# Ledger of designs, part 8: VH-VL binders against 7-cyano-7-deazaguanine synthase (queC)

Target 1, 227 residues: 7-cyano-7-deazaguanine synthase (queC), of Persephonella marina (c0qst3)
Amino acid sequence: MKQSSSIIILVSGGMDSAALLWLAKKEFDKVYAVSFDYGQKHRVELDFAKKLTEEAGVEEHFIAEVPHLKGIKGSALTDRSVEIPSEEYPEGPPVTTVPMRNLNFLSIAASFADIYEIENIGIGVHSVDSPYPDCRAEFVSAAEAAINASSVMVAKKKNRITVYTPFLGMTKTDVLRIGLELGVPYEKTYSCYRGTIPPCGECATCRQRIEAFRSVGLEDPWFKKER

## First folded at step 17 (VH-VL; from x4 with light chain E27Q D28S)

Design y1
Fold by OpenDDE, fold request of step 24:
Structure y1 (fold): chain C 227 residues (1-227), chain A 124 residues (1-124), chain B 108 residues (1-108)
Amino acid sequence: as target 1 above (227 residues)
Amino acid sequence: QVQLVQSGAEVKKPGASVKVSCKASGYTFTSGYYMAWVRQAPGQGLEWMGFINPSGGSTWYAQKFQGRVTMTRDTSTSTVYMELSSLRSEDTAVYYCARGLYDWEGSHTPFDYWGQGTLVTVSS
Amino acid sequence: EIVLTQSPDFQSVTPKEKVTITCQASQSIGEYLLWYQQKPDQSPKLLIKYASQSFSGVPSRFSGSGSGTDFTLTINSLEAEDAATYYCQQYYRLPPWTFGGGTKVEIK
């Protein structure tokens, strides 16, 4: 049963956002999508995002250019001089951190929501103890407050924009289970931060993805050894 | 110098499978490079089959060969394998391995070095 | 998939003449185009990458040009050793990275 409401989903092309997209299609009447080009090394993920949104059947898929993030130095995702490591991330913010990335993304998504009169914004954050500050529950609450305080639509219509975070408190494996139940085509998702085709299998996101599939008794579609 | 040395010619019956090897040398097998397979039927053009990233073993196959082709690698011997099953007469071709380069940033330069080719003949 | 159409399929050329081979893509592929040379009973050899960049060791008489949908391989002053089949290949974004049908160049 779908709700008579609209949502705009942040879609990267990765496995978590894919699960979110499929969940949104189940729960909401109209689904929009937004992806971001911010100078990331794994820009190829945008091609996967396009395929996913096409297959899911969204109302419209927006590609937002975020050029100011291309100039951020120190992050392995945007700085060409910083290598993406072949190891797991530490407890602190990893070198792949782009400061305030999700805040920027939510702000941009909110602009679209405002213009299109969409009252829900979906983001696939899931870990409260995430090494990324902008993936935590407290960030989501603060961001939602800021969005509502700054929205022209909210001011005029006296409605509310909700940041939809269905995966909060879940593990990556939990999110994968949900996606599998929903029929997410994970063979059409891309999670490698190095942007190689095929995926490198060595970066943290590749390893986490592979482990998530293993945890549910499956092989990652990218790394299957059998026909 | 970069060298790709493939296994010898094969003769197979329809319905059988064939596994061709490609041993790489002269460069770092698992850093900055991927391996593709391309085949060429007699008197015909080149056909891309897929590629493998030796670092993690991830693969991408052409749709035409989905379900019949398997690409694998052995990092200890710097060797890539291509197995094709349910062989048909139309699979008769010279099969090539070819090296491609990626720069860890999503940029690729395909197929700068090629193996010598492996003839696979499928006949009753 | 992206389709590459080469022209002509075949041409016989006198030594020292200029050879022009074209490759047309069904959609824009930027500069993500390769040119190969393949002689009989040999593996293909890379000539040009990114539409116009010569690969190492390739004679200067070979050149590539074009962007978007229309590309050209030029052999300035054909030599006897240039008798071969030439292929274009696109590697624009995601696979499949398709080949053109090939152009066979023979020496008169």
Scores: ipSAE 0.833, ipTM 0.913, lowest interface PAE 0.5, mean pLDDT 93
Fold by OpenDDE, last read:
Structure y1 (fold): chain C 227 residues (1-227), chain A 124 residues (1-124), chain B 108 residues (1-108)
Amino acid sequence: as target 1 above (227 residues)
Amino acid sequence: QVQLVQSGAEVKKPGASVKVSCKASGYTFTSGYYMAWVRQAPGQGLEWMGFINPSGGSTWYAQKFQGRVTMTRDTSTSTVYMELSSLRSEDTAVYYCARGLYDWEGSHTPFDYWGQGTLVTVSS
Amino acid sequence: EIVLTQSPDFQSVTPKEKVTITCQASQSIGEYLLWYQQKPDQSPKLLIKYASQSFSGVPSRFSGSGSGTDFTLTINSLEAEDAATYYCQQYYRLPPWTFGGGTKVEIK
C-alpha cells in the first residue's frame, strides 16, 4: 500500500536511481525528483533522468546546477585532464570520486524538501561498505541529523525529514532484481561514467552493470547481441 | 589516412537478411570513435539507422529498425557489421557506415568520414 | 524527434554566384548542426560542424552560420565542382540525430 507521504528522489539516470524511483512510486503517494548538473563528463545521464522521471510520472523533476563541484580537481568525473579508467574500482575511493558529492546533493534535495514540505529524501546508495564514504550508513545518519537540525520546516512543524535508503546493504544485483520486479525500463537508463553514447562498456560502472545483468541471467540492454 | 571500406553490393529477396561490413583503418578503432550506419534509398535523403561503440559493443538503434537491425564489431579486424533482417522492398538503398567522434570529455561529433556505400537491392 | 526542414529543395545557380541554403529545426538545437555535401554517386562529406566550424580540407567559400533553430550554409562563390546535394544534420543531445531533406544545387 502506498504511504500517504511524499518523497523527493535523487535521480541520476543510472540503474540504481531508476530502481529507487520506481520503488518510490510504489511506496509513496507523491514522488518528486531531483537531478544534478555538477560538470560531470557523463552529463548525458541527465537526459536519461528526464526520460525516466517522465515515464515514472513524478510530481516535479528539479534540475539543480552545482557549479562549485565543477571546480573540484582530481576527479575523473569532473576534471577533464583526468581520464576515466577502463578498470574496476579499487578497495579505496576511485579516481571517479567527487569529494562530498552526496552530502551536497542531499543538502540541495533537503532544501527542496523543506520548501515543498516533503518529509522523505530518497537516495540510491546500496553498499554499507562502499569505498565512497558518502555512501555509507554512517554518512546517511549524519546527513539526516544535519538536515533535521537545519530545516526550517522541521523547526516549525516539529516533524522530521527522513533519508530513505532502501538499498543499503544490498548488491547491485539485488537492486537490479528489485528494479526488474518493479518493471524498471533499464533500456532507458544510463550508467557509463565516460558519457559516451552508446556506453563505453569499459569503465567500472559499465562493467558492474553488465555483470549485474549477467548475474541474473540477462543481457544488458545496451549490450545485447540481438535485439 | 582514415578509410572505411564496405562490403560489396547485395541482392536479396523479401524476408531475407543482409549483413554489410565496414572495415576501418587509419585510426584507433576502439578509442574515441563510434560507427554509425546511414542508408539512402534511391533518389531519397539520408536516414540514420543507429550506431555502435566499438570499445564495448554497445548499440543504439533507431526506433524504426528496432527488432530488425543488429550492429556488431570485430575489434581484431577493426570491422563493424550491420545486419538487417526481414527485408522489404523499401529497404532497397545504399547503406553507409560513418565514423563519429566522441571525446573523453563527453562531446560527440558525427560523422567525419564515410564508407563508399553498399547497395542492397531487395526484389522478388 | 527533431525535424530539420531545408530550403530550398532545389536551386540552379550560375557559377560565381552566391548560394544560400537554410535549415530550420523544430526546436532549439543550439549549435549542434552539421552540413554535408554529397555529389552524385558519392558518399556524403562533412563540410561544417557546430553550425559554423569548417571541417578540415573544406574550401573557404563554404561557411555555416546560425544557432537555435535557424541555420544557413553559404557558398560564397559557386564553382562547378560544387554541384551536389547538401544535407544538414542535428546532433543535439540524444539520438536520433536526424537529417534534413536535402538541397540539390545544380550549375546553371
Scores: ipSAE 0.844, ipTM 0.915, lowest interface PAE 0.5, mean pLDDT 93

## First folded at step 19 (VH-VL; from y1 with light chain Y92W)

Design z5
Fold by OpenDDE, fold request of step 24:
Structure z5 (fold): chain C 227 residues (1-227), chain A 124 residues (1-124), chain B 108 residues (1-108)
Amino acid sequence: as target 1 above (227 residues)
Amino acid sequence: QVQLVQSGAEVKKPGASVKVSCKASGYTFTSGYYMAWVRQAPGQGLEWMGFINPSGGSTWYAQKFQGRVTMTRDTSTSTVYMELSSLRSEDTAVYYCARGLYDWEGSHTPFDYWGQGTLVTVSS
Amino acid sequence: EIVLTQSPDFQSVTPKEKVTITCQASQSIGEYLLWYQQKPDQSPKLLIKYASQSFSGVPSRFSGSGSGTDFTLTINSLEAEDAATYYCQQYWRLPPWTFGGGTKVEIK
């Protein structure tokens, strides 16, 4: 049974956010989506996000422009002079890190939640020991506290905004299994950080995606030998 | 200089499959480029079939050919292959491989160089 | 999918005359449009990219213009060697990257 509540989902077009979107459609009465244009090299993911949200049937899909992140230097995602590496990510924050990205995204999503009186914000973070600080459980708790402390809706109605993180503590493969059970059209997802069409297969996110599918005995739809 | 050299003409029966090759030279095969296939029926226009990224082997096929077309690559020989199965008379066409460019930033420029074409004739 | 409509389908032109070919998109495609030249029994050759940028080695008499939905290929002072079929192609965002129907140019 669906919850008699609403949620706004952070949707990138990638495999994790797609699983989150489909889960939200199952668990919540009204689902909204927000995607971000922040100068990422793989901006093409937004086209996939649009297709996913259309297929899922969301109430509304917001595209938020985040121009200040376009100016971030040093990150391979936003700095055109920094190449997306082909090797696996190290234990520390990789060169693809955009500092404070998810905090910015949650803040923007919270603004929409406030205006539309949405009490849940969904984000597809799944690793507690993620090399990205803004993907960790500690970050989620702190962000939720900040959102509730700053929300006009919460102040007036004395309700609460909840950051919905159903995949915390799970592996990428675990999330994939959930998505497969839910019927996520993974052939309509895009995870490559280089933004190439079709995906490069060499960046960390491509490799992780391919490995996740392999782990469940499947081939990545992008990399099938026969179609 | 950039060269795309395709395999020779093919004659096939309906229901059969055909595999056309395209050997690339004069540039880095797995870096910054993808390969597309475009066909042209006799006296008709150009029709995009799909493309492959040689770096990882990922593919995107036109909906019309989904389930019948398979594109592959051999990085050791800088060769791309296009296999079309369940051939029909309507598949009679010249098939071209064509190079596209991507700049590692999500920007693409289609088809600056083309193969010489491969005639595939499907007849009973 | 995005549909490209070329006009005219055919034209016979006297040498040294100006040739104009149009390509109209069913929706806005920005400047993501290519022009190709294909001579009989030859592979297509790229002429113009991004609607107005000439490809390397293309004679100056060829030029492209337009943005959004309406595009034009112009051949200033047609030469005999320009007898060919010309195609536009869009590559706006995700595939399919569709072609126009072509315009055949013959020399009188």
Scores: ipSAE 0.836, ipTM 0.913, lowest interface PAE 0.5, mean pLDDT 93
Fold by OpenDDE, fold request of step 24:
Structure z5 (fold): chain C 227 residues (1-227), chain A 124 residues (1-124), chain B 108 residues (1-108)
Amino acid sequence: as target 1 above (227 residues)
Amino acid sequence: QVQLVQSGAEVKKPGASVKVSCKASGYTFTSGYYMAWVRQAPGQGLEWMGFINPSGGSTWYAQKFQGRVTMTRDTSTSTVYMELSSLRSEDTAVYYCARGLYDWEGSHTPFDYWGQGTLVTVSS
Amino acid sequence: EIVLTQSPDFQSVTPKEKVTITCQASQSIGEYLLWYQQKPDQSPKLLIKYASQSFSGVPSRFSGSGSGTDFTLTINSLEAEDAATYYCQQYWRLPPWTFGGGTKVEIK
């Protein structure tokens, strides 16, 4: 039974956000989507996000420009002088970190939620012990509190905006299983941080994706040997 | 000097498969480059078939060839392969491998260097 | 998919004359257009990238212009060695990166 409510989903074009999108379509009556152009090297993911949202049938798909993040130096995602490494991430924050990225993204999504009177914001964070601080449960709680404290809708209607994080505490493989059950078209998702077409298969996100598929006994659609 | 050297001409029967190779040299095979396959029927224009990322082996095929084409790579020999199955007379063409570039600025540039071409003739 | 229409299909030109070839896209592709030269029994060679940027080693008499949907390849002062078929190709965002139908240039 669908919830008689609405949700705006943060959609990147990647495998996790795709699973979130399909889950939201199952669980909520009205689904909105927002994607972000923040100068990322893998900007091509936005093209995939558009395809995914179109196929899923969202109410509206917003593309938010985040130009101030384009100016962030030192991050391999936004700084062209810093290469995306061909290895797994260390335990600490990786070079692909964009400081407070998700806080900015949630804030922007919340603005849309406020004006469209959407009471749920969905984000596909899954690892509790993520190397990214803004992917952790503590961050989600703090962000939700800030959103509710700052929302005009909440102040007027005395309702609440909920940050929907159904994948918290799950592995990437767990999320993939959910997506597979839901019928996510993973061949239409893109997770490579380098932005290459086809994906590079060497960056951390490619490797993690490939491993996730392997863990469930499947080949990554991008890397199938028999087609 | 960048060089793409393809395998020799092939003659096949309808229904058979053909596998063409393209050996790359003169650059880093797995760093920032793609390999595409483009064919040209006699007296006709150029037709894109698909491409492969040699770094991980990911592929993207034109819809026309989905299910019938397989592109692979051997990083140890810097060689890309294109296999086309269920051959038809219409598949008679010169097949080219061509190098594409990812410029690390979020843009892709197709094909700055081409192989010499491989004639594949399909006839009964 | 994006369709590229070249014009003309064929032209016979006297040496030293100016040659103009057009390529029209079915939708805007920004400046993501290439021009190739293919001589008989040879592989295509890249001439122009990003609509107007000459590839290395390309003679200065070759130039590209245009953006959006309309593009032009110009050969200023045609030489005998320029007899070939010319192709445009778009690479706007995601594949397929389609080719035009080609323009054959012959020398009178």
Scores: ipSAE 0.836, ipTM 0.913, lowest interface PAE 0.5, mean pLDDT 93
Fold by ESMFold2, fold request of step 24:
Structure z5 (fold): chain C 227 residues (1-227), chain A 124 residues (1-124), chain B 108 residues (1-108)
Amino acid sequence: as target 1 above (227 residues)
Amino acid sequence: QVQLVQSGAEVKKPGASVKVSCKASGYTFTSGYYMAWVRQAPGQGLEWMGFINPSGGSTWYAQKFQGRVTMTRDTSTSTVYMELSSLRSEDTAVYYCARGLYDWEGSHTPFDYWGQGTLVTVSS
Amino acid sequence: EIVLTQSPDFQSVTPKEKVTITCQASQSIGEYLLWYQQKPDQSPKLLIKYASQSFSGVPSRFSGSGSGTDFTLTINSLEAEDAATYYCQQYWRLPPWTFGGGTKVEIK
């Protein structure tokens, strides 16, 4: 069900955004991508995002800096004095929360959408009670409304921008199954929040990724047992 | 003081496998430093083979060696192993382990300490 | 893959003279370049990191410079103990982190 319109995908280099990218290549005529440098410890993800978008064959891949998020104290992702947890996420927002991260990202992506007259903005959020407020359906609906109210393209053309969230309501395992069917090269994706090369295997994100592969009877390409 | 001590020289026939060890001391083995393997054929330059993160055991192999190289670690002995299979005469080289720490901005020092090298000779 | 081209391949130099070794990258690597010294039958030793920062214990006669694609290692007054092969290595972003072909320096 390929639409005749364009989409810009928020691409982090991780599993969920890779699955979204491959799905968008199947569903949309023109696919753009944007990735963000907000001072995260795992900025190596940007290099993986570039490899993925090159393989997928996107129209353009933008790297946007978000300087006001760089070095924000109190987040394990941007404050080097705060350790990235190895444990399961605590109840409530984890220490890896960056204030209003997806709101900043969607607003910047919307600017690109206006400039290039792109009618869809894709974000790989999924929710089985996500601990991140900016990954929930309520947030997505509010952000979409604000984007449409602010868009110069929408004001001129009387069309609409859709925030495309095909994975909302799915588990990580569900998203992985979709990506596997689409042929996502998971060996070229990166999830480690500590930013090590090779990945640490100890942070919550590494462990969740490993478990997702195990739940479908596969081994994570980064952590394969000996052949 | 950081020290990387490798296993002794080996002579192998074509088609065999070799497993070289690298024992680390003087730092926390699982602290996030990776261990790389680099080889040097007689009279030739340095060739990167891949690396392993001893923390979780994840690996990244150079494309030339994928399918023939396996890197593992034993955290109880602080030792990394490199196994190269289906040996041929062009695999004759000194094999080095070297540690490094990755940072996207490059503020850390990659390949700051090297093992003494292990000569592997493949001769028929 | 980023290719590093070193020159010269070989240099025979009178003691106390200046040695200049160049390393050229096939694309910009910022300042993410290392220099190593390797004496016969020894493992490589790190001399310079981040293009120009001397590693601990390296004699002051060794210096590095450059950015982008063009880098140099300079030995401002060659000593007999400096006879060795010198390698550059880039560590830009993702592997492979490739080496230059080497420059052998001998005492004339």
Scores: ipSAE 0.371, ipTM 0.738, lowest interface PAE 3.6, mean pLDDT 87
Fold by OpenDDE, look of step 19:
Structure z5 (fold): chain C 227 residues (1-227), chain A 124 residues (1-124), chain B 108 residues (1-108)
Amino acid sequence: as target 1 above (227 residues)
Amino acid sequence: QVQLVQSGAEVKKPGASVKVSCKASGYTFTSGYYMAWVRQAPGQGLEWMGFINPSGGSTWYAQKFQGRVTMTRDTSTSTVYMELSSLRSEDTAVYYCARGLYDWEGSHTPFDYWGQGTLVTVSS
Amino acid sequence: EIVLTQSPDFQSVTPKEKVTITCQASQSIGEYLLWYQQKPDQSPKLLIKYASQSFSGVPSRFSGSGSGTDFTLTINSLEAEDAATYYCQQYWRLPPWTFGGGTKVEIK
């Protein structure tokens, strides 16, 4: 049964956010979406996000420009001089880290939530032990506290904004299974950090995606083998 | 110099499959390049069929050919293949492979070099 | 899909005259337009990329212009060797990257 509530979902165009979007459509009455242009090499994901949100039928899809993140150096996602590696993620933060990215994203999403009187913000973080600090449970709690403390809506209406993290503690494979059950069109998702069309298959996110599909006995729609 | 050399002409019956090859040389096969397939029916214009990323083998097909076309690559021989199944008379055309460039900065430059073309004739 | 309409379909031109070919897109494609030349029994050759950038080795008499929905290929002072069919192609963001119908240029 759908909750008599509204939610704004962070949508990138990737497989995890797609699963989140479909889940939100199932669980909430009104679903809004926000995507971010922050100078990422894989900016093409925004085109996928637009298609996904259209297909899912959201109330409104916001595209937020985050120009200050475009100036971040050292990250392979935003710095053109730093290559996207063809390796798996190390135990520590990988070179693909954009410092404070999700905190910025949640803050922006919260601004929309405040104005539109949306009480839920959805983010597709899943791994508790993520190499990215801003994908961890501790981060989510801290971010939610900050959002509630800064919200005009919350101050006036005495309600609460909840950061919805349904995949927290799950593996990428678990999230994929949920998406498959929900009927997510994964062939319309894009996860490659290099931004190539078609995806490169070599970056960490491509490899993780391919592996996730393999783990459930499927082939990645982008990388189907000849039968 | 960049060269794309395609396999020879094919004659097929309706319902059959055809597999055309395109061997690339003169550049790094998996380094920032794509391979597209374009066909041209006799006396007609150019029609985009799809393309493949040789690095990982990912593909994007035109909707018209989905379910009938398969593009593959062999990195060891720098060769791309296009297989079209369930052939019809309307599939009679010259099939071209064409190289596209991705500069890793979000820009594409299709298609700077073309193969010589492969005539596929479908007739009863 | 994005539809490209070329005009005219056919031109018969005297050598040294100026040739103008247009390509109209059904929606804005920015500058993501290509021009090709194809001679009989030959493969297409890239002439122009990003609407106005000449490809390497292309004679200076060929030029491209336009942005958004309206594009033009110009041949300044047509030569006999320029007899060919010319195609535009768009590569705006996601595929399909469609072609125009072509313009055949013949020499009078």
Scores: ipSAE 0.802, ipTM 0.903, lowest interface PAE 0.5, mean pLDDT 93

